# VHH binders against Glyceraldehyde dehydrogenase medium chain (cutB): the designs that were tried, part 26

Target 1, 281 residues: Glyceraldehyde dehydrogenase medium chain (cutB), of Sulfolobus acidocaldarius (q4j6m6)
Amino acid sequence: MYPPEFSYVRAESLQEALKFLEGNDNTRPLAGGQSLIPMLKLRVLSPDYILDINRLNELNYVKTSLNGVSIGALTRYHDILSNDIVKSKVPLMHHATRTIGDMQVRNMGTIGGAISNADPASDMPVVLTALNATIILSSASGSRSVKALDFFKGPFTTDTNKGELVTQIEVPVLDGYKTVYKKVVRRAGDYALASVALAIKLKGNEIEDIKLAYGGVHDKPFRAMEVEKNVIGKKLNDDLVKDIASKVSSQINPPSDHRGSSWYRREVVKVLTMKAFKEVA
Below, E stands for the ipSAE of ESMFold2; O stands for the ipSAE of OpenDDE; V2 stands for 0.75 times the mean of E and O plus 0.25 times the DockQ between their complexes.

## First folded at step 20 (VHH; framework vhh_7d4b_2)

Design p1 (from n1 with D105S; at its last look DockQ between E and O 0.02; V2 from the best seeds 0.00; counts 0 for: pae O 11.9 > 2, placed apart)
Fold by OpenDDE, look of step 20:
Structure p1 (fold): chain B 281 residues (1-281), chain A 120 residues (1-120)
Amino acid sequence: as target 1 above (281 residues)
Amino acid sequence: QVQLVESGGGVVQPGRSLRLSCAASGFTFSDYYMGWYRQAPGKQRELVAWIYPSGGSTYYADSVKGRFTISRDNSKNTMYLQMNSLKPEDTAVYYCARGDLSLPSWFDYWGQGTQVTVSS
């Protein structure tokens, strides 16, 4: 399909971009375009303006912060993947990024673009949800911080207001955690049929802390918060893992589509959960 | 009936601190966004800060970022604004506001305001 008509504007700085967003409603920022362009072609989006923000180098960075790691919204997946800070301090993100798309997608796709698109099957939203990351949104008038759980509202829906732009992601460092990201895809490079992000901290064989999030199986990243709470202090064993898998499977609301039925996704989630725990055990 | 009552305003010297409070009643406080606005003489009302229902997410205007802290205690139905390093340009009537659940209009109810004056 032919995309709808829109005006193209290129910003040279964050300030310019934010000013434009302030004055022009129905504007979509364009970074890597990996998600936006397809949506335009399908006429899911009909913006008046496309604001190209690819030149905003000030939003391309990975740096350590007092509380973790700060990542600019325009940081590309390939840079995230190769970044030593991410590898060492956010291994969950590193492992997840390795599974994202193909080389073309990783070269063009940005972390900000991915989370702004909020595809329920997208990998990065799941990772950020698991890690309790914070999303920084900027406007001409100021900035706000939003927890990942608050940021994702539903399918392709975020807590982003008009005039706002995702500018930074803040990721906590999880010391002493074992992490794993796994997903099932029908075809290499596709979005996940189902995915799991697991971060677990053990004291001996007991669960001291756990973070468990899923993608592709809910209207947004699913954080298994109730399960997390219930397993704290318990000994990690096969029976517990099976119980976790069963409970999560019953709590998610997976879609039925050409990729698979809700039932199938529930079964996949069970398997993924068990496999994830095996890797961190 | 929705009620918002501000307190804690006053006259202070530059560099000093104030803490504003907003007592809310007449609605389920924990379900709503809350925010602070201010209006200086001859100026338009401007958003200072707002906070999510859970208190985990916050917004700040650039002019107050790093100096002001918005917080809330849902158990007390109260929102706070800690204002540090106050400047003369912070002089304004500060209003407590309840957030709307729908965009683009964020706020639907306001308090009567409390005067904050920063002067040497």
Scores: ipSAE 0.000, ipTM 0.242, lowest interface PAE 11.9, mean pLDDT 90
Fold by ESMFold2, look of step 20:
Structure p1 (fold): chain B 281 residues (1-281), chain A 120 residues (1-120)
Amino acid sequence: as target 1 above (281 residues)
Amino acid sequence: QVQLVESGGGVVQPGRSLRLSCAASGFTFSDYYMGWYRQAPGKQRELVAWIYPSGGSTYYADSVKGRFTISRDNSKNTMYLQMNSLKPEDTAVYYCARGDLSLPSWFDYWGQGTQVTVSS
């Protein structure tokens, strides 16, 4: 039950944190509240250092930007849920965060921590993939941008290089879209068996644009790009939605585990897809 | 009824290669993450690598990245670990494990292990 031997270090500034990461291999940043889940996961990975970045208040913000909304990586879920800019400009993110923040608190996290962890059952990676948000990675030598479609590489695996921290997320505002986020859990407040993020723009009854992403059912957030492309210009009706559900179900790669079989998850995805389209129809 | 049987361990000189195999039975192999852990004398068990059910996505510990390759053949219910450029630090018992990332341990079943010894 004891954690591996490690040293705990707290950074007081972004510069200090980035310098530490550059100079010290095998370091895991700690963001958000303390919880048992991250510590249990550390038993399967053995860092030499835990770098606590929670005091970096400069990374805690939500601001409008030229083409969207800028969110600092240490912004907490409860602050995202209550933020009027997110509610009005990024409703998909608000909807997803409510599924986390409406349950009894088991983990308190930050948006940067959630996407850096890239847990297959996590909600934020699927939201950012649906929106193809821009993720800013900072190091002691500078910064770079990565799109969400390129950032998530697999379970607990991201495009983060040595010495880098996620410091900001830039989320586009998609005017005229209807959005919905849904997930299925075995028990209230538990990990999702499957989730869906849908953003759709209709011209009359025809699909002008669509963004359709799924969580918990692939090695990384699954963006149903072939389906999206194929339905542009078509009329939204029950038969089309059934076809979409079937095609997505055939394209995902859900694992089996204690929560549900691969077969069950494929069926759940069909149902979630139909419910998501019903809500926006 | 879940059975995981490792093979391919042995004694080798530094710089040489070994290939470990894990034969799986008693479950639908193609539905599960699979992984390799190792435990060196006096050390805690550590994750070496894991592989997604379809074989597309993989993970490697930093200590083995670029030298080890995990793979699977779902038609044979078998997972492999190709270990190149072996170092004395790689000396350990290597365990095949069936993945369940919803568990704190990330795995629910383990094989008996196979010994790998790297020395002159």
Scores: ipSAE 0.492, ipTM 0.791, lowest interface PAE 2.2, mean pLDDT 86
ESMFold2 (binder alone), look of step 20: mean pLDDT 85; pTM 0.860

Design p2 (from n1 with L101F; at its last look DockQ between E and O 0.63; V2 from the best seeds 0.00; counts 0 for: pae E 2.1 > 2)
Fold by OpenDDE, look of step 21:
Structure p2 (fold): chain B 281 residues (1-281), chain A 120 residues (1-120)
Amino acid sequence: as target 1 above (281 residues)
Amino acid sequence: QVQLVESGGGVVQPGRSLRLSCAASGFTFSDYYMGWYRQAPGKQRELVAWIYPSGGSTYYADSVKGRFTISRDNSKNTMYLQMNSLKPEDTAVYYCARGDFSLPDWFDYWGQGTQVTVSS
């Protein structure tokens, strides 16, 4: 299929971009285009305008912040992957990024583009959900913050309003946590059939805190919040892990597609969960 | 084999409502995305709406937001499109489709379509 007709506009600054978005409601921002272009071709989106924001260098950065790490929305995956701050302070993101696509995808794809697209099988939304990240949305009138859990609303649907642009992601640093990201793909560089992001803090053998999120197996990143709450204070052992895996598998609603059936995804999630816990034990 | 059969189309005046149905067979309906497309004469086929397998999430084209509602009854293997406040520009053949977002085209099977005509 061919993309719908649209006008192409390039912004030279964030201010210009936001002004344009304010005046033109049916506008989609274009960064790396790795997610947007395919959707246009499928006529899932029919914007009047494509706003190229690739020249907004002010949105390309990784820096330490008071509460953790701040990442500009236009930061490319390859930069995230090589960034020492991310490696040291957000290892979960680092490891996840290593698994994202191929070199071309990592060179062109941006963190803001990825999360704005909100593909249920995308890796970064799962990571950010697990880490309780905060997404900063900007408009001509100001900025607001949204937690990752509230930002993703469903497949390819976010809490972004008209005129808003994802400009920054704030990621907490999880001191004392062990983190694991694992995913199953049918083909190298493909979107995840299923993924798991685990962050766990142990006091001895007891779970002090845990964050558990899954991708590719729900209509949005699945945060196993009920399970998380129930395991606090419990001793980490094989039986507990099996129970966690079983409960998560029963709570997700994976689709069937060419990559795998709903049933298969449920089974994969069990295995991934067990493997993830094994790595942090 | 996968079969999708649309029904409920017709001719209506602007402002009126129609309810389309899509009966699915030949696959585990409850496991798949389902969606509606439409194609007007001389125009390319365009997405109208899709719905998650569990029915919990939906997506709408901007042109139909607030007017159309997609739903499904997995126990009946049926998807619906409630079309309210119809406009002449909604005139098209409406197609039911099975979704597979792992494929380049996102949808792999289509029904024969049902004609919807909105005219005064």
Scores: ipSAE 0.849, ipTM 0.924, lowest interface PAE 0.5, mean pLDDT 94
Fold by ESMFold2, look of step 20:
Structure p2 (fold): chain B 281 residues (1-281), chain A 120 residues (1-120)
Amino acid sequence: as target 1 above (281 residues)
Amino acid sequence: QVQLVESGGGVVQPGRSLRLSCAASGFTFSDYYMGWYRQAPGKQRELVAWIYPSGGSTYYADSVKGRFTISRDNSKNTMYLQMNSLKPEDTAVYYCARGDFSLPDWFDYWGQGTQVTVSS
């Protein structure tokens, strides 16, 4: 008495989608195009319903807000990459989007789809964790806000409750920060072995503020909060960066798999950290 | 050689409990996701639960959430599945599996399986 095979349903409006989610457990929203990988993972996860939300055009936008930049969940990667607001106000996101697959992948993938899927190797969850962006979850009965640090719960697991759909992401504008996103892949176009998102504000060569997050090396995007706190006020130099790299490497929990061993990923994190700081120094 | 050996299966009445064990060898157990699958006669294999290498993050299929608990002891290279409040629909062969979420199938090695039968 296993769950049945999935049923495909398309929503024509946000209200329709939210009502469907309220009434039907074990439903996976579909945003963006189809690929073989999601179909094979459906075999493993066995959802009852696939709810296609691609027609919800009201969720496709990038606009300024009082608190930063608001991005609709159905906004495609290629639209984020080419958007002047993101480019000027959220360069970390712009840079990370450049690293996502090839042009076909960027044309079909959405920010909401990526963060709702919460693949440990995905780029956008790392960026949002570094920025501690606000994620808006909507339901038929209302909406709520969740910070990225609280949203990602583990591999393919988020703080999404029954009946809820990610509808908007709000990212802060970090005036005066230098930002960098780097990742290592086994082959071009592959998912990351490890990635780093760095945003740093310097007063001269002293660290005024820093946001440091890693992907592919923990069950969820890893924000190096202890390291961040301990380096405020210190002068940025090679010895400090080596200490940062060593401490982060000791705090992560990278898995072993066919892409690379846990030990190798720890070494890659050290190198990525050094390169990220070199680029912003 | 990677080796996964399940144990703890048996025949039990509805409402009772069983604890499955999976002894692992031939790899660094603490570095890998681990999981349990089950397959009932004539049915497709179904993911039951998985657990992160560190033991902190877990996943449960809706059909077993609240009744089953996955755990691991990395010092003993062993994974466990505590199955409480068993129902006839839990009857299946249960397989221990080594995880690799980067693969299309999410798992790369399987044990021989252990039979669990829930009947009066």
Scores: ipSAE 0.552, ipTM 0.818, lowest interface PAE 1.8, mean pLDDT 86
ESMFold2 (binder alone), look of step 20: mean pLDDT 85; pTM 0.863
OpenDDE, look of step 20: ipSAE 0.818; ipTM 0.910
ESMFold2, look of step 21: ipSAE 0.516; ipTM 0.796
ESMFold2 (binder alone), look of step 21: mean pLDDT 85; pTM 0.858

Design p3 (from n1 with S57T; at its last look DockQ between E and O 0.64; V2 from the best seeds 0.00; counts 0 for: pae E 2.6 > 2)
Fold by ESMFold2, look of step 20:
Structure p3 (fold): chain B 281 residues (1-281), chain A 120 residues (1-120)
Amino acid sequence: as target 1 above (281 residues)
Amino acid sequence: QVQLVESGGGVVQPGRSLRLSCAASGFTFSDYYMGWYRQAPGKQRELVAWIYPSGGTTYYADSVKGRFTISRDNSKNTMYLQMNSLKPEDTAVYYCARGDLSLPDWFDYWGQGTQVTVSS
């Protein structure tokens, strides 16, 4: 009946958490609220240890940095949504966070938990992929950085080595960009069938720079880099957007499930793309 | 309508290999990720491995990583599990499963299972 037994351990400091991870394989860090969904996933993951890191208040922050905005991994969605630095400097993240469930869901979830979970339909991984944010991984012996484009490896799979913990996310500031985040769900607060994150900088009506990423339609967040490069310098118009939508739809690999077929998700991506560009045009 | 039929189980000595197959029908196989679960006597079911529709992205439980290889042939609607360096702890009924990433267990349908026994 109950999933495999695990031992619950709570860390009081980052050093304690990292030492535990170094010494104990098959350990799942717990960040955010304890809910039914994490318990059901234990049947799939079957960890020996749950390492509760919720007391690591040193990982709860949002601050400016030389490279943009630094966000601690235990920063809650609610705090991200209400944070003036994020709102002004990273509006794409602010808008995406608004789409995450209701207030109780936002109070319980953390940015580090979301990206470590790496659900292909999750909102935050799509945003970080569009921005190509930098993920800081810490271990007992030091730290390293990984770009979002290299961090997400597949469904529920990241570039995290044994003994490592996501501790910080660095996001660039996109001055002069218009940003849009849109998703399609069957019901408000439900899993996304497809989502799009768009950041675009226009010189007049010509595309100076563009960042275009999709969620729910590939094994990991899909960054449409080939399409992005092809449209630099072109005039933004309905025909170009139609071509973009068609090209992206042909390049994604959406699964089928009880929420929607692969074919349906390809059609949703075309519509979402057109709507996202209409909003920035 | 949906059918998942496992085969290739048997009794083997420790250190030997087995290859499991899962024949799928009743759905568009290439659109779904697929996986293997196992249940040892007196234990709960645990995830062994899964493979995404594209065939290149995989997951392995730590207990089998490096020893087991999951693969699929979408043209034959078949998934495989190559099990090398088998240990007595691998003794279990192995189940083929059709994936649904939006579910807490990641799967919506199961086969009937095939027995793998590793004994001296």
Scores: ipSAE 0.448, ipTM 0.777, lowest interface PAE 2.6, mean pLDDT 86
Fold by OpenDDE, look of step 20:
Structure p3 (fold): chain B 281 residues (1-281), chain A 120 residues (1-120)
Amino acid sequence: as target 1 above (281 residues)
Amino acid sequence: QVQLVESGGGVVQPGRSLRLSCAASGFTFSDYYMGWYRQAPGKQRELVAWIYPSGGTTYYADSVKGRFTISRDNSKNTMYLQMNSLKPEDTAVYYCARGDLSLPDWFDYWGQGTQVTVSS
């Protein structure tokens, strides 16, 4: 299917991009195009304008910040993967990025593009949800912050208003945590049938803190918040892990598709959960 | 086999309302994305709305946002499209479709369509 007709506009700066967005409501930003182009072809989106923001180099960065790590929205996956700050301070993101697509996807795909697209099976939204990341949205009139949990509203739906652009992601540094990202795919490079992001902090064999998020198995990244609260202070053992897996499986709402049935995804989530905990134990 | 049967189409004046229904069979309805497409004469098929399996999340094309409401009753294996404040530009054949986001074309099964005509 051919994409709908639209006008192509290229911005040379963030200021120019935001000004354009302010004056043109039916505009979709284009960065790597890895998510947007397929959506256009499917006629899910019918914008009047495609705003190419690939030249906005001011949105391409990874920096240490007071509260953690700041990542520009146009930062490519290949740069995230090779970045020493991400490796050392956000290992969960590093591990997840290794699994994203193929080399071509990682060369072109951006963190901002990925989260703006908000595919329920996408890896980065799950990671950011697990880490309680903050998304910075900018417009011609200013900027606002939205937590990852509030940013993703549903399939391909975000808390982004007209005229706004995702410009930065702020990621907390989790000191003393062990982290794991795992996913199941039908074919190498595909989106996840199911994924799990786990960050856990132990005091001895007791769970001091835990973050548990899943992808591909809900209408948005699923944060197992009730389970997290319930297991704090408990001793980590096989029985507890099985219980966690079972509870999560019962709480998610996975769809059926060509990749697998709802039932199958629930079973996969159990296995992934157990494997994730085994790795950090 | 998968079957999708649309109903509720017709001829109405601008500003009026119609309610389309899609009866689904041959698969676990409650597990799948569902959606409505439309195709006007001489135009390409376009997505009107889609709905998550649980019904909790919906999407609408900008052209129908605020006027159309997609919903589903999983107990009846039926999806609906409430169309309010209809306009002549809404004239089209409306198709019910089963969604599979794992496929390149997103939707894998379609109904035969129901004609909606908005004219004074």
Scores: ipSAE 0.250, ipTM 0.645, lowest interface PAE 1.6, mean pLDDT 91
ESMFold2 (binder alone), look of step 20: mean pLDDT 85; pTM 0.862

Design p4 (from n1 with S102T; at its last look DockQ between E and O 0.56; V2 from the best seeds 0.00; counts 0 for: pae E 2.4 > 2)
Fold by OpenDDE, look of step 20:
Structure p4 (fold): chain B 281 residues (1-281), chain A 120 residues (1-120)
Amino acid sequence: as target 1 above (281 residues)
Amino acid sequence: QVQLVESGGGVVQPGRSLRLSCAASGFTFSDYYMGWYRQAPGKQRELVAWIYPSGGSTYYADSVKGRFTISRDNSKNTMYLQMNSLKPEDTAVYYCARGDLTLPDWFDYWGQGTQVTVSS
């Protein structure tokens, strides 16, 4: 299948990109192109313009900030993976990034591209959801902040208005937390059949705080907020973990597809949950 | 075997409404994405809308946003497309499709299609 007809435009700066977006509503930004190009070929998207933003180097960075870590939207997975700030301050992201695609995907894929695409099986949206990250959206008129939980609206749907561009991700540093990212894939390099991001803070053997998010098993990253609230103050043991796994499995709405059935995904989520907790125990 | 049967197509004047239905069988309907595509003469097939298995999330092509509504009744194994404020450019064969929504394939089964013609 051939992609729809569109005009190709290249921006040399963020200002130029935002100005173009302001004047042209039916525009899709192109960064790594790992997801956009296939979607165009499938005629899922029919933009008037493809705006190439790959030359916006001002959006390629990892920095420490007052509240955590700031990451530019055009930062490649390869750079995220090798970045010492991410390794030390956002280990959950580091671990997840190691599992993303192959070397080619990691060289081309960007954090902003990934979250803007909002594939329910994508790894980074799950990570950011677990960490309560904040997404910065910019337009010609200014910028606004959106929490990850509010940013992802559904499959391939985000809280992005016309004229806006994801420019930065702000990630909190979770001091004293143990973190795990696990996923099951049908084939190496594929998107997740199911994934789990776990961040837990223990006081002795009691759960002081916990963040639990899942991918590939809901219409968007699933944050197990009710379960999180319920387990605070409880002692971490095998029975509790089994209960958590069971409850999460019953709350998600996974689809069936060529990767696996809804039923199978529910079972996988149980196993992944148990394995994740075992690793941080 | 998987079967998808469309109905509800026809000829209408601009500004009028049609409601398409798709009856599904041969698979667990409630577990799958479902969607509508259309193909106009001389054009390639294009996405109109899709809906998540539980019905909680939907997606629309920009050209039909605000006018079309996709829905489903999992108890009846049926998907619907309410088309309001129809325009001549909506003229096409509309296809029901079972969705995978995974790259490289977003669909795996199609109906035979139903003709929708909008003309004065």
Scores: ipSAE 0.832, ipTM 0.915, lowest interface PAE 0.5, mean pLDDT 93
Fold by ESMFold2, look of step 20:
Structure p4 (fold): chain B 281 residues (1-281), chain A 120 residues (1-120)
Amino acid sequence: as target 1 above (281 residues)
Amino acid sequence: QVQLVESGGGVVQPGRSLRLSCAASGFTFSDYYMGWYRQAPGKQRELVAWIYPSGGSTYYADSVKGRFTISRDNSKNTMYLQMNSLKPEDTAVYYCARGDLTLPDWFDYWGQGTQVTVSS
């Protein structure tokens, strides 16, 4: 008959937002593309309140920090893409943001909204997992930090406790790394069937360090840590890349859905892996 | 043809337990997220729990966390919902659903449902 009843509330300050979350269970924060996020999530969840935090301009920033880059949770994709600090110091994030091709999506989406939503096919969670970025969660009583590897718990599920809001992301600077982000979509503008984030540091053709993460093919961003460890010190060549692709494909358990079958996603992962390594060779 | 058949519903007293089963056929069960939804009279269907294809990752609505446990046996093409410490507000028709996270409601097929009634 009618959609579930909820109340729309807009916060004018961070303190006001955090106090509201502390005092009102079953509240869904809304950041960025207001019409898209509420409709998609509300069909599965029935929140009592939608808390609009888009006016919290204090959470919209990109700044250098001691050993990395600090990004406010309400920073829009458009601002990330055009930011010289991100482009120079976190090129993996820049590359991934460029793949979000719709100008309206880039203008309305925020990094905090994307990672709080935690869609398994989303681009930013994969990037942050590859970098093992630090996520800052704030509440009325204080704040805490969580690494990206511990933050994403499953589809649309994060390590966010009651009353908490993602307010800041800290990303490390990977000096000397070559980075690649690639994805396969059914059609332009769609979420990924599969994606790969690769950051690799080479000494000659020998792998000194590597960060390898995948999206769309696991319940959360998949970091191929066993594969990463096993290839340190080895010479990068076609046979090694084929072995990496095969091992990653065997370690994922992608679902079947409207976007693609589990089998197809495994094949796409092999191809994406090989293409990503060829770009950095 | 995709078929999802729920069983295990019934009438129980508050504080008691029920175990729901969902027998699946017509698709490769182990490739899909599976979930339980419920619908009370005059209300919209709501997500209760969700389980990853391999069974390694689960989700629970806040109203059932700690009381309900979702599981699956991919060798039997069957999903389960163990419902402990039942409350009158758990009264609903419970539906087995095949998941598709690309859709707004996160499912593409659901069964005919099984009634759970919690009353003294």
Scores: ipSAE 0.489, ipTM 0.787, lowest interface PAE 2.4, mean pLDDT 87
ESMFold2 (binder alone), look of step 20: mean pLDDT 86; pTM 0.871

